# VH-VL binders against GTPase-activating protein rrc-1 (rrc-1), part 21

Target 1, 194 residues: GTPase-activating protein rrc-1 (rrc-1), of Caenorhabditis elegans (q20498r280to473)
Amino acid sequence: LELTDLYMRTGKKVPVIVEKCCASIEDQGIVTGIYRQCGIQSNIQRLRAKFDSGAEPDLHEFGQRDIYSVSSLLKQYFRQLPNPLFTYQAYPKLIEAFEKEDSLSEKVESLRFSLETMPEAHYRTAKFLMEHLTRLCKSKSLTDMTSKNLAIVWSPNLFRPPPTLNGADTHLLSGLNVHTAICDFFIENSESLF
Short names: E, the ipSAE of ESMFold2; O, the ipSAE of OpenDDE; V2, 0.75 times the mean of E and O plus 0.25 times the DockQ between their complexes.

## First folded at step 15 (VH-VL; framework fv_refanezumab)

Design k40 (from k34 with heavy chain N54D; at its last look DockQ between E and O 0.49; V2 from the best seeds 0.67)
Fold by OpenDDE, look of step 15:
Structure k40 (fold): chain C 194 residues (1-194), chain A 121 residues (1-121), chain B 112 residues (1-112)
Amino acid sequence: as target 1 above (194 residues)
Amino acid sequence: QVQLVQSGSELKKPGASVKVSCKASGYTFTDYYMNWVRQAPGQGLEWMGEIDTDTGEPNYADDFTGRFVFSLDTSVSTAYLQISSLKAEDTAVYYCARDDFYDLGYYFDYWGQGTLVTVSS
Amino acid sequence: DIVMTQSPDSLAVSLGERATINCKSSQSVLYESNNKNYLAWYQQKPGQPPKLLIYWASTRESGVPDRFSGSGSGTDFTLTISSLQAEDVAVYYCQQYYNWPTFGQGTKLEIK
């Protein structure tokens, strides 16, 4: 289901699954390798089914047992969006803004404008997720997950080149993972960007 | 003592429907998930899916969607498997099996005795 | 889906001798978070439902004789009967529950 369609159907600017998972992880997921360590597929699938049916499983109780499945569920949710969190439409603008601007202030400004072109559901969810990841970075001494580490894990789930763009473009062939760099930048500058 | 008692053998024609029951006793019915496992004659075990006995929410394996329906009657601690539009290949023994997903994992500590469903023209 | 493959498909062992059944998973069923293997073993006798023998790869279910033991980790597991008894004639199945449950194809154990 499209993020925008979900918003229209539920009236929730941020999906319940995203809010619940992030809350659970902030409460119980301050552990080594959060978002990097894989969960159990059967747990992930059962939880996903619950949320898809409109239920709200108790992730507090679940998180005490298996927090990594909760984190994996959250990543999987974004990965499976028909239109990525950072939309196909915004993708070229985000890349251009990130690559062309030399000064930090100009880059922030350009990216902020590009982000605001996204549908409300995508923008609000992106804001929510980046703020969540920023908070987690404050506990890097406990989790070993820096903004860069989180960006490495998350960027594949949040960015996809539009179908009209060749996946073998200069951004992917340069050896620089631009998606990871942008994601890292979003995490480090979330307060200024959103 | 924990017991799962299933309904008796069924003989059906193709296109008909069958409903198998699994009555639980000796424990709190809603504390454990109920699973269904199929075993064709002379073949291995196939997990069909599960049902949350507390909420009634079912999850079906990919091969068991559409014609297979899990349901409950919690008032009598009974789980049901309904198969519609029966085919010859549905001929098998069907088992109900208990698990505790969160606390014990997806292994099955108690089983029903099985229900043979034969589909023949 | 995780595919479970048992070996051999059938074996005959003399009474009092050791029986060994192997099970391989197409991917690891070891969960690093709790260091548990999501692997179970069942015994099924003719006309009966499967009976749980081993869970977490090596933990015996209550009431299971000591001669039954499970070992292994990751993708390779083994069920061992240290001294085969007449009542041990059955088909044995391994089952993973790291993903949606899947069973091995079964191993038929007979007396030689």
Scores: ipSAE 0.842, ipTM 0.928, lowest interface PAE 0.6, mean pLDDT 94
Fold by ESMFold2, look of step 15:
Structure k40 (fold): chain C 194 residues (1-194), chain A 121 residues (1-121), chain B 112 residues (1-112)
Amino acid sequence: as target 1 above (194 residues)
Amino acid sequence: QVQLVQSGSELKKPGASVKVSCKASGYTFTDYYMNWVRQAPGQGLEWMGEIDTDTGEPNYADDFTGRFVFSLDTSVSTAYLQISSLKAEDTAVYYCARDDFYDLGYYFDYWGQGTLVTVSS
Amino acid sequence: DIVMTQSPDSLAVSLGERATINCKSSQSVLYESNNKNYLAWYQQKPGQPPKLLIYWASTRESGVPDRFSGSGSGTDFTLTISSLQAEDVAVYYCQQYYNWPTFGQGTKLEIK
């Protein structure tokens, strides 16, 4: 289900699965390699099915047993969105703003403008997720996960080039590792971007 | 005392359908997943899938995604397995077995006694 | 799918003697994050459903006699019956639950 459609159905701008998983990770997931280590696929699938049915499983109890399946579920959720978190529509503008040779303050302002063009559910969920990842970076000595490490494992789940991007070499956009770089920038600068 | 009691044996013709019941007692039915396991005569055990007794959501093993339907009646703490378009290869004992979601393991502490379904022309 | 292979397919053991049944998985069933092996053992007597004996590779289910023990890690596991009793005649199955459950083909235990 697309984020805007979920928002219209539930009245919540941030999906319950996102809120609950982020809270669980901040409470129990300050562990080595969080988001880098994979969980158990069957645990992930069962947990996803509970959320999809509208149940709210006890993530404190679940996370005591398998926190890496909680973090894997959250990445999977974003990867499977029909329109990615940072939307197909905003993607060219975000990449253009990020790659332009500007001062830091000009780059932040241009990216903020482009982010604010996203639908409300995407904007609010992106803000929530990036702020979560920024807070998690404060525990890098315990997790071994720097902002760069988080960006490496998160960017494939957050950015997809539009299928109809005309005239551009799609390989150039992905081959420059730009998704990791922009994701790292978002994590490091979430306070000023959102 | 936890108990899973299944319906009696069935003799069916190819192409027919069958519905096997598994009645639970001695515990809160909706706190546990219900699983179905097949055992062809003289052969080993094969997990067919599960149903979340709290949500009603089934999950089928790949080989069982066509003609097999899991369902529930929580008012009588009963799980059902329905097999449509029966084939001779469906001849087997069908077991129900439970597991606890929060143990995060698919080991089955209690099993039904089994229901023999025989498919013969 | 994780394939579970037991050996031997059958064995005969004298009363009071030790029986050893091996189980090998096609992939590791050790989850390093919690250091648990996702493996169970079941006993199935003729005409009866399987009965859980061992879970987490070595934890004995309540009511299971001390003569049953499980050991091993990763891909190689054993079920040991230290002193065979007449009531232990059964087929024994290993089962992994690291992912969706799969069972070994079974090992028939007979009295010699």
Scores: ipSAE 0.628, ipTM 0.849, lowest interface PAE 1.8, mean pLDDT 91
ESMFold2 (binder alone), look of step 15: mean pLDDT 92; pTM 0.944

Design k41 (from k34 with heavy chain L104I; at its last look DockQ between E and O 0.40; V2 from the best seeds 0.63)
Fold by OpenDDE, look of step 15:
Structure k41 (fold): chain C 194 residues (1-194), chain A 121 residues (1-121), chain B 112 residues (1-112)
Amino acid sequence: as target 1 above (194 residues)
Amino acid sequence: QVQLVQSGSELKKPGASVKVSCKASGYTFTDYYMNWVRQAPGQGLEWMGEIDTNTGEPNYADDFTGRFVFSLDTSVSTAYLQISSLKAEDTAVYYCARDDFYDIGYYFDYWGQGTLVTVSS
Amino acid sequence: DIVMTQSPDSLAVSLGERATINCKSSQSVLYESNNKNYLAWYQQKPGQPPKLLIYWASTRESGVPDRFSGSGSGTDFTLTISSLQAEDVAVYYCQQYYNWPTFGQGTKLEIK
């Protein structure tokens, strides 16, 4: 289901699954390798089924048992969006803004404007997720997950080149993938960008 | 003592429907998921899906969508499997089996005795 | 889906001898966070439902004789009967529950 369609159907700017998973992780997921360590597929699938049915499972008890399944569920959710969190439409604008601007202030401004061109559901969800990841970075001493590490894990789930663009271009061939660099930038500058 | 007691054998014609029951006793029914497992004659075990005994929400394996329906009557601690539009290939023994409510794992510590469903013209 | 493959399909063992059944998973069923293998073994006798023998790859279910043991990790697992008894004649199944449950095809154990 498209993020925008979900918003239209539920009236919630941020999906319940995203809010619940992020809250659970902030509460119980301050552990080593959060978002990098894989969860148990059977648990992920059971939880996904609950959310897809419109239920709001209590992740508190679940999180005490397996917080990595919750984090994996969250990544999977974004990965499976028909239109990525950072939309196909915004993708070229984001890449251009990130590559062409030399000063930090100009880059932030250009990216901010590009982000605001996205549908409301995507923008709000992106803001929510980046703020969540920013908060999580404050606990890097406990999780070993820096903004860069989180960006490495998350960028493949949040960015996809539009079908009209060649995915094998120079952006994907760099030592640090441009998607990872942009995601890292979003996490480090979330307060200024959103 | 934990027990799962299933309904008796069924003989049906193709296109008919069947409803198998599984009555639980000796434990809190709503604390465990109920699972269904199919075993064709002389074949192995196939997990069909599960039902949340607390909410009644079912999850079906990919091969068991459409004609297969899980349901509950919690007042009598009973789970049901309904198969519609029966086919010859549905001939099998069907088992109910419980697993823990939360993520301890899908291993099945208690099983029903099985219900043979035979579909023949 | 994780595919479970048992070997052999059938075996005959003399009374009092060791019986060994192997099970391979197409993917690892080891969960790194808790270091547990999501693998179970069942015994099924004719006309009866499966009976749980082993879970977490090596933990015996209550009431299961000591001669039954499970070992292995990751993708390779083994069920061992140290001294085969007459009542051990059955079909044995491995089952993973790391993903949606899937069973091995079964191993028929007979007395030689």
Scores: ipSAE 0.793, ipTM 0.907, lowest interface PAE 0.6, mean pLDDT 93
Fold by ESMFold2, look of step 15:
Structure k41 (fold): chain C 194 residues (1-194), chain A 121 residues (1-121), chain B 112 residues (1-112)
Amino acid sequence: as target 1 above (194 residues)
Amino acid sequence: QVQLVQSGSELKKPGASVKVSCKASGYTFTDYYMNWVRQAPGQGLEWMGEIDTNTGEPNYADDFTGRFVFSLDTSVSTAYLQISSLKAEDTAVYYCARDDFYDIGYYFDYWGQGTLVTVSS
Amino acid sequence: DIVMTQSPDSLAVSLGERATINCKSSQSVLYESNNKNYLAWYQQKPGQPPKLLIYWASTRESGVPDRFSGSGSGTDFTLTISSLQAEDVAVYYCQQYYNWPTFGQGTKLEIK
């Protein structure tokens, strides 16, 4: 289900699965390689099925036993969104603003403007997730996960170029690996961007 | 005392259907996944899949998609396995077995007594 | 998928002697999150369902006699019956639950 549709049906700007997974990870997920290490596939599927059915499993209890499945579930959730978190619509604007050679303050302003064009559910969920990842960076000595490490594992789940017949934008962007770079920038600058 | 009590043995002809029941007692039915495991004559154990007793959502192992249907009646704490279009190869003992979702795995502390389904002409 | 291989396929042991059953998984079933081996052992007597003996590779289920013990880690596991009793005649199965469950082929234990 698209984020805007979920918001219209539930009245919640940030999906329950995102809120609960982030809370669980901040509570119990300050562990080596969080988001880098994979969980157990069967546990991830059970957990996803419970959220998809509208159930709210006790992630404190679950995370006590298998926190890497909680972190894997959260990445999977974003990867499977029909419209990615940062949307197909905003994607070209975000990439263009990020790649332009200008000052830090100009780059932040341009990115902020482009982020604010996203639907409210996307904007609020992106803010929530980026702030979560920024807070998690404070524990890098315990997790071994810097903002760059988090960007490497997170960017494939957050950015997809719009489908086109040509594919030219995808070719160029894959060569630059810009998705990781912009994700790292978002994590490092989330309070200024959102 | 935890118990899983299954329905009695069945003798069926090819092409028929069968519905095996598994009635749980002595615990909160919706706190545990229910699993189905088959054992063909002289063979080992094979996991068929599971059903979430809280949501009713089944999940089938790859070899058991199609003719095998899991269902529940939570009002009587009972899980069901239905097998349609029975084949001779379906002759086996079928077990129900529970596992705890929050113990993060599929080890089965309690099993039903098994239901023998025999498919012959 | 994780293949579980037991050895031997059958074993005959005199009453009061030690029985040893081995189980090997095709990949490690040790999980970093909780540092546990996702391995169980079951006993199945003729005409009966499997009965859980051991979980987490070495934790004995309640009511299981002390003569049963599990050991091993990663890919190699052992079930030991220290002093065989007549009632221990059964088929024994190992099972991994690191992912969707798979069982070993079974080891038939008989009295010599």
Scores: ipSAE 0.618, ipTM 0.838, lowest interface PAE 1.8, mean pLDDT 91
ESMFold2 (binder alone), look of step 15: mean pLDDT 92; pTM 0.940

Design k42 (from k34 with light chain E32Y; at its last look DockQ between E and O 0.42; V2 from the best seeds 0.00; counts 0 for: grease 19.3 > 18.9)
Fold by OpenDDE, look of step 15:
Structure k42 (fold): chain C 194 residues (1-194), chain A 121 residues (1-121), chain B 112 residues (1-112)
Amino acid sequence: as target 1 above (194 residues)
Amino acid sequence: QVQLVQSGSELKKPGASVKVSCKASGYTFTDYYMNWVRQAPGQGLEWMGEIDTNTGEPNYADDFTGRFVFSLDTSVSTAYLQISSLKAEDTAVYYCARDDFYDLGYYFDYWGQGTLVTVSS
Amino acid sequence: DIVMTQSPDSLAVSLGERATINCKSSQSVLYYSNNKNYLAWYQQKPGQPPKLLIYWASTRESGVPDRFSGSGSGTDFTLTISSLQAEDVAVYYCQQYYNWPTFGQGTKLEIK
């Protein structure tokens, strides 16, 4: 289901699954390798089914939380969006803004404008997620997950080149994957960007 | 003592429907998920899916969508498997089996005795 | 889906001798968070439902004789019967539950 369609159907600017997973992770996910370590697939599927049915499962209902399954569920959710969190439409604008601007202030400004062109559901969800990841970075001493590490894990789930663009040929040769660089920038500058 | 007692053998024609029951006793029915496992004659075990005994929400394995329906009657601690539009290849023994919550793993500590469903023209 | 492959498909062992059944998973069923292997073993006798023998790869179910033991980790697991008894004649199945449950194809154990 498209993020915008979900918003239209539920009236929630940020999906419940995103809010609940992020809250759970902030509460009990301050552990080594959060978002990098894989969860149990069967648990992920069961939780996903609950959310897809419109339920709001209690992530504490089983007495023990599998926080890595929760984090994996969240990544999977974004990965499976028909239109990525950072939309196909905004993708070229984001890449251009990130590559053309040399100064931090100009880059922030250009990216902010590009982000604001996205549908409201995508913008609000992106803001929510980046703020969540920014908060997690404050606990990097406990998780070993820096903004860069989080960006490495998350960028494949949040960015996809539009079908009309050959992103693989144009952006994978820059030493550091441009998606990872942009995602890292979003995490480090979330307060200024959103 | 924990027991899962299933309904008796069924003989059906192709295109018909069958409903197998699994009555639980000796424990709190809603504390465990109920699973269904199929075993064709002389073959291995196939997990068909599960049902949340608290909510009645089913999860089906990929090969068991559409014609297979899990349901409950919690008032009598009974789970049901319904198969519609029966085919010859549906001939098998069907087992109900319980498991703990997902975070404790999908191993099945108690099984029904099985229900043979034979589909023949 | 995780594919479970048992070996051998069948074996005959003399009474009192050791029986060994192997099970391989197509991917690891070891969960890092709790360091548990999501692997179970079942015994099925003719006309009966499967009976749980081992879970978490090496934990015996209550009432299971101590001659039954499970070992292994990751992708390679073994069920061992230290001294085969006549009542142990059955088909044995391994099952993973790291993903949606899948079973091995079964191993038929007979007396030589």
Scores: ipSAE 0.811, ipTM 0.919, lowest interface PAE 0.6, mean pLDDT 94
Fold by ESMFold2, look of step 15:
Structure k42 (fold): chain C 194 residues (1-194), chain A 121 residues (1-121), chain B 112 residues (1-112)
Amino acid sequence: as target 1 above (194 residues)
Amino acid sequence: QVQLVQSGSELKKPGASVKVSCKASGYTFTDYYMNWVRQAPGQGLEWMGEIDTNTGEPNYADDFTGRFVFSLDTSVSTAYLQISSLKAEDTAVYYCARDDFYDLGYYFDYWGQGTLVTVSS
Amino acid sequence: DIVMTQSPDSLAVSLGERATINCKSSQSVLYYSNNKNYLAWYQQKPGQPPKLLIYWASTRESGVPDRFSGSGSGTDFTLTISSLQAEDVAVYYCQQYYNWPTFGQGTKLEIK
């Protein structure tokens, strides 16, 4: 389900699965390699099915046994969105604003403008997630996950270039580098961007 | 005093349908997944899939998509397995077995006594 | 799917002697994040459902006699009955739950 459609259906600005997984990670996920270590696929699938049915699984109990499946579920949720978190529509503008040789202040302003063009559900969920990742960076001495490390594992789940007839291999490699860089920038500058 | 009590044996012709019941007692039914396991005569065990007793959502193993349907009646703590368009190869003992979602182990601590379904060709 | 292969298919052991059943998975069932082996052992006597003996590779289920023990890690696992009793005649199955469950083909244990 598209984020805007979910928002219209539920009235909730941020999906429940996103809110609950972020809270669980902040509670029990200050562990080595959070978001880098992968969970168990059957655990992730069972947990996803509970959320998809509208159930409210006890993530404190679940996370006591397998927090890495909680973090994997959250990444999978964003990867599987029909329109990526930062949308196909905003993607060219975000890349252009990020790559332009500007002062930090001008770059932040340009990115902020482009972020505000996203639908409300995408904007609010992006704000929530980036603030979560910014807070998590404060625990890098315990997790070994810097803003750059988080950007490496998160960016493939957040950015997807629009489909093209021109093929994707070379564009994928180029996009991967810039996706990590812009994601790192968002994590480091979330307060000024959102 | 956990118990899983299944319905009695069934003798069917090819093309018919069968519905096996599994009634749970001695625990909170909706706290556990219910699983179905098949054992053909003289053969080993084969996991068929599961149903989330809290949500009612089934998950079928790949070989059991189509003719096999899991369902529940939570008001009487009962799970059901329905098999349609029965084939001779469906002749087997069918077991229900439970596992605890929050234990995060798909090992089965309690099993029903099994229901023999015989499909004569 | 993770394929579970047991050996031997059949085993005859004298009363009071040690019985050893092996189980090998096609890929590791050790989850390095929690260091647990996702493996269980079951006993099935004729006309009865399977009965859980061992889970997490080496943890004995409540009420299972001390003569049953599980060992191994990763891909190679063993069920040991230290002193065979007459009531231990059964088929024994290993089962992984690292992913969706699969069972070994079974090992029939008989008295020699």
Scores: ipSAE 0.589, ipTM 0.825, lowest interface PAE 2.0, mean pLDDT 91
ESMFold2 (binder alone), look of step 15: mean pLDDT 93; pTM 0.947

Design k43 (from k34 with heavy chain E57N; at its last look DockQ between E and O 0.50; V2 from the best seeds 0.67)
Fold by OpenDDE, look of step 15:
Structure k43 (fold): chain C 194 residues (1-194), chain A 121 residues (1-121), chain B 112 residues (1-112)
Amino acid sequence: as target 1 above (194 residues)
Amino acid sequence: QVQLVQSGSELKKPGASVKVSCKASGYTFTDYYMNWVRQAPGQGLEWMGEIDTNTGNPNYADDFTGRFVFSLDTSVSTAYLQISSLKAEDTAVYYCARDDFYDLGYYFDYWGQGTLVTVSS
Amino acid sequence: DIVMTQSPDSLAVSLGERATINCKSSQSVLYESNNKNYLAWYQQKPGQPPKLLIYWASTRESGVPDRFSGSGSGTDFTLTISSLQAEDVAVYYCQQYYNWPTFGQGTKLEIK
C-alpha cells in the first residue's frame, strides 16, 4: 500500500507501524548492531500481518524478547513500499541538489526545497524516520551505529532509482554510494532539513 | 490436561466443500495460536498456516491461499478449517496444532488426532 | 523458504543400539541474538499425530525419555536415540521455525 493511500485511509501522516517500531527501538533497542542485526523472519512476518490487519500490537513486551525483529520489520516496511520513502519524483531533484551544491548552507537549502516537494505522507514519514535515526546516533557508544553505519543499512530501503527508459543512467551505477551519502547527510542534518 | 479434539473423517466429491473442527480444552484457548498441518497419504508434513486466537486473523502459507479458510468460535474454544472446491490432491490428514506467541517460536507441543479428508469421484 | 533435508530416508537399527538421524537446513536457523537454534524434532507413529520430542535443537519435551537427544547448530542437526527400544519404531521429522515452519521429509526408523 502506498504511503499516500494509507494516509488518505487512516488520516495518519506517519504510519502506525513506523511510530510503534521507532518508539520500541528507542526504548529497548539501544543495543549493539541495531538495524544491522537481522531479526527472526517468522516473527517479522507475524508482526507485519498484525499491522496489516489494522492491529496495533504492543511491541513493548516483544521488544524485550526480540528487538531485532522489530528493527527488521521497520526496514522491510520501507523496502516494500511501492513508491520509496524518497519518492521516484523527488529522486532526481535530491541527487542533483546533493551533487551540485558545494556549500553546506546551499546544499541544505536545496535539499530542503526538494524534500518539501514530496507528498505530505512521504515528507512527514521521512522527517519522523530521520529524526529517529538522529536520536539513535546519540547512543552510538552503546550501539556502535554511527550515522554512516545507519545510512549504509537504511539507504537501500529508502532510495530507488525511478524506472527510466534509459537504463544506463550514471546515477544507477553510482547510486548506492550516493544514496548512502545522502542518507548520512539527512541523518546528520535532520534538524536543518526538516 | 491439554487436548485438541478434531471432527471425524470426511468423504467428499470434487468441487464440494468440507469444514474440519478442532476443539481445544485444558488450557486458555486465546493464549496460543492454532496451526493447521496437512499430511497427504504416505507423505510428509506441510504447514498450512495459523490463526490468531485473540483476533481471529489468519496467516496462510503460500500454497494454501484461496480455497482454504481458517476461522474460530472462541465461545467453544474451537478452530475451523474450511476447504472449498475440493480436489483429489486435497486428500490428506489435516492436523490442528497449537503454538505460543511469536516470541516462543513455531514448535507444536500439542496436536489434534487428525482428520482424514478423502476426495473421490 | 528454508528447506529441511533429512538423512537417511530410512534406517534399521538393532534393539539396544544407537540410532542417528541427521537434518540439514538450507540456511542457518541459529538466531545470534539469543544463541538459540530454531529447530524441533517430532516422532510420528502410524495412525497418530506427530509428537514433539525436542525443541531449541537440544531441549527435551516433558515426558520424553532420556535416550532421546538433540544436537547441532546452524544448519546441521542430529537426533540420537542412545538405546533403541521397540516403541521407538516411527517416522521422525525435523522442523525449523526460524522462518515460516517447514519440515524435513521424514526418516523411517525400523528395528533390524
Scores: ipSAE 0.824, ipTM 0.920, lowest interface PAE 0.6, mean pLDDT 94
Fold by ESMFold2, look of step 15:
Structure k43 (fold): chain C 194 residues (1-194), chain A 121 residues (1-121), chain B 112 residues (1-112)
Amino acid sequence: as target 1 above (194 residues)
Amino acid sequence: QVQLVQSGSELKKPGASVKVSCKASGYTFTDYYMNWVRQAPGQGLEWMGEIDTNTGNPNYADDFTGRFVFSLDTSVSTAYLQISSLKAEDTAVYYCARDDFYDLGYYFDYWGQGTLVTVSS
Amino acid sequence: DIVMTQSPDSLAVSLGERATINCKSSQSVLYESNNKNYLAWYQQKPGQPPKLLIYWASTRESGVPDRFSGSGSGTDFTLTISSLQAEDVAVYYCQQYYNWPTFGQGTKLEIK
């Protein structure tokens, strides 16, 4: 289900699964390699099925026993969105603004405007997720996850070029490299961007 | 006092359908997953899949998609296995077994007594 | 799927002697995050459902006699009955739950 449709159905701008997973990870996921270490597929599938059905499992209880399946579920959720978090529609503008050679302040302003063009559900969920990742970076000495490390594992789940841009393998590989860089920039500058 | 009591043995012709019940007592039915396990005569155990008693969502093992349907009646704490278009190879004992979602494992602490389904022409 | 292979397929052991049943998984069932082995053992007597004996590879279920013990890690596991009793005649199954559950083919234990 697309984020705007979920918002319309539930009245919540940030999906419950995102809120609960982030809270669980901030509480219990200050552990080595969070978001890098893989969870257990069957645990992830059970959790996903509960959230998809509208149930709200106790992630505090679950996370005490398998936090890496919580973090894996959250990444999977974003990867499987029909329109990615940073939308197909905003993607060209975001990449263009990020790659343009200008000052930091000009880059932040241009990216902010592009982010504000996204539908409300995408904007608010992106703000929520980036702020979560920014807070998590404060614990890098415990997790071994810097903002760059988080960007490496997160960017494939957040950015997807529009189908009309999927023509060249070399461009897609270059786009994937820039996805990490822009994601890292978002994590380090989330307060200024959102 | 946890009990899982299954319906009695069934003798069926090929092409018929059967519905096996598993009535739970002694615990909160909706706090546990219900699993179905098949054992053909003289053979080992096969996990067929599960149903989330809280949400009603089934999940089937790959070999058990199609003719096998899990369902619930939570008002009487009962899980059901329905098998359609019965084949001779469906002859087996069918067990229900529970697991606790928050133990984060599919090990089964309580089992039903089993229901023998015999499919013979 | 994670394939579970038991050995031997059957064994006969004298009363009071040690019985050893082996179980090997096709991939590790040790989860790094919690250092637990996702492995269970069941006993099934004729005409009865399986009964859980051991979970997490070595934790005995409540009410299971202490002559039953589980050991091993990763891919190689062992169920040991330290002093065989007449009531221990059964088929024994290992089962992994690292992912969707699969069972070993069973090991028939008889008195010699």
Scores: ipSAE 0.631, ipTM 0.850, lowest interface PAE 1.8, mean pLDDT 91
ESMFold2 (binder alone), look of step 15: mean pLDDT 93; pTM 0.948

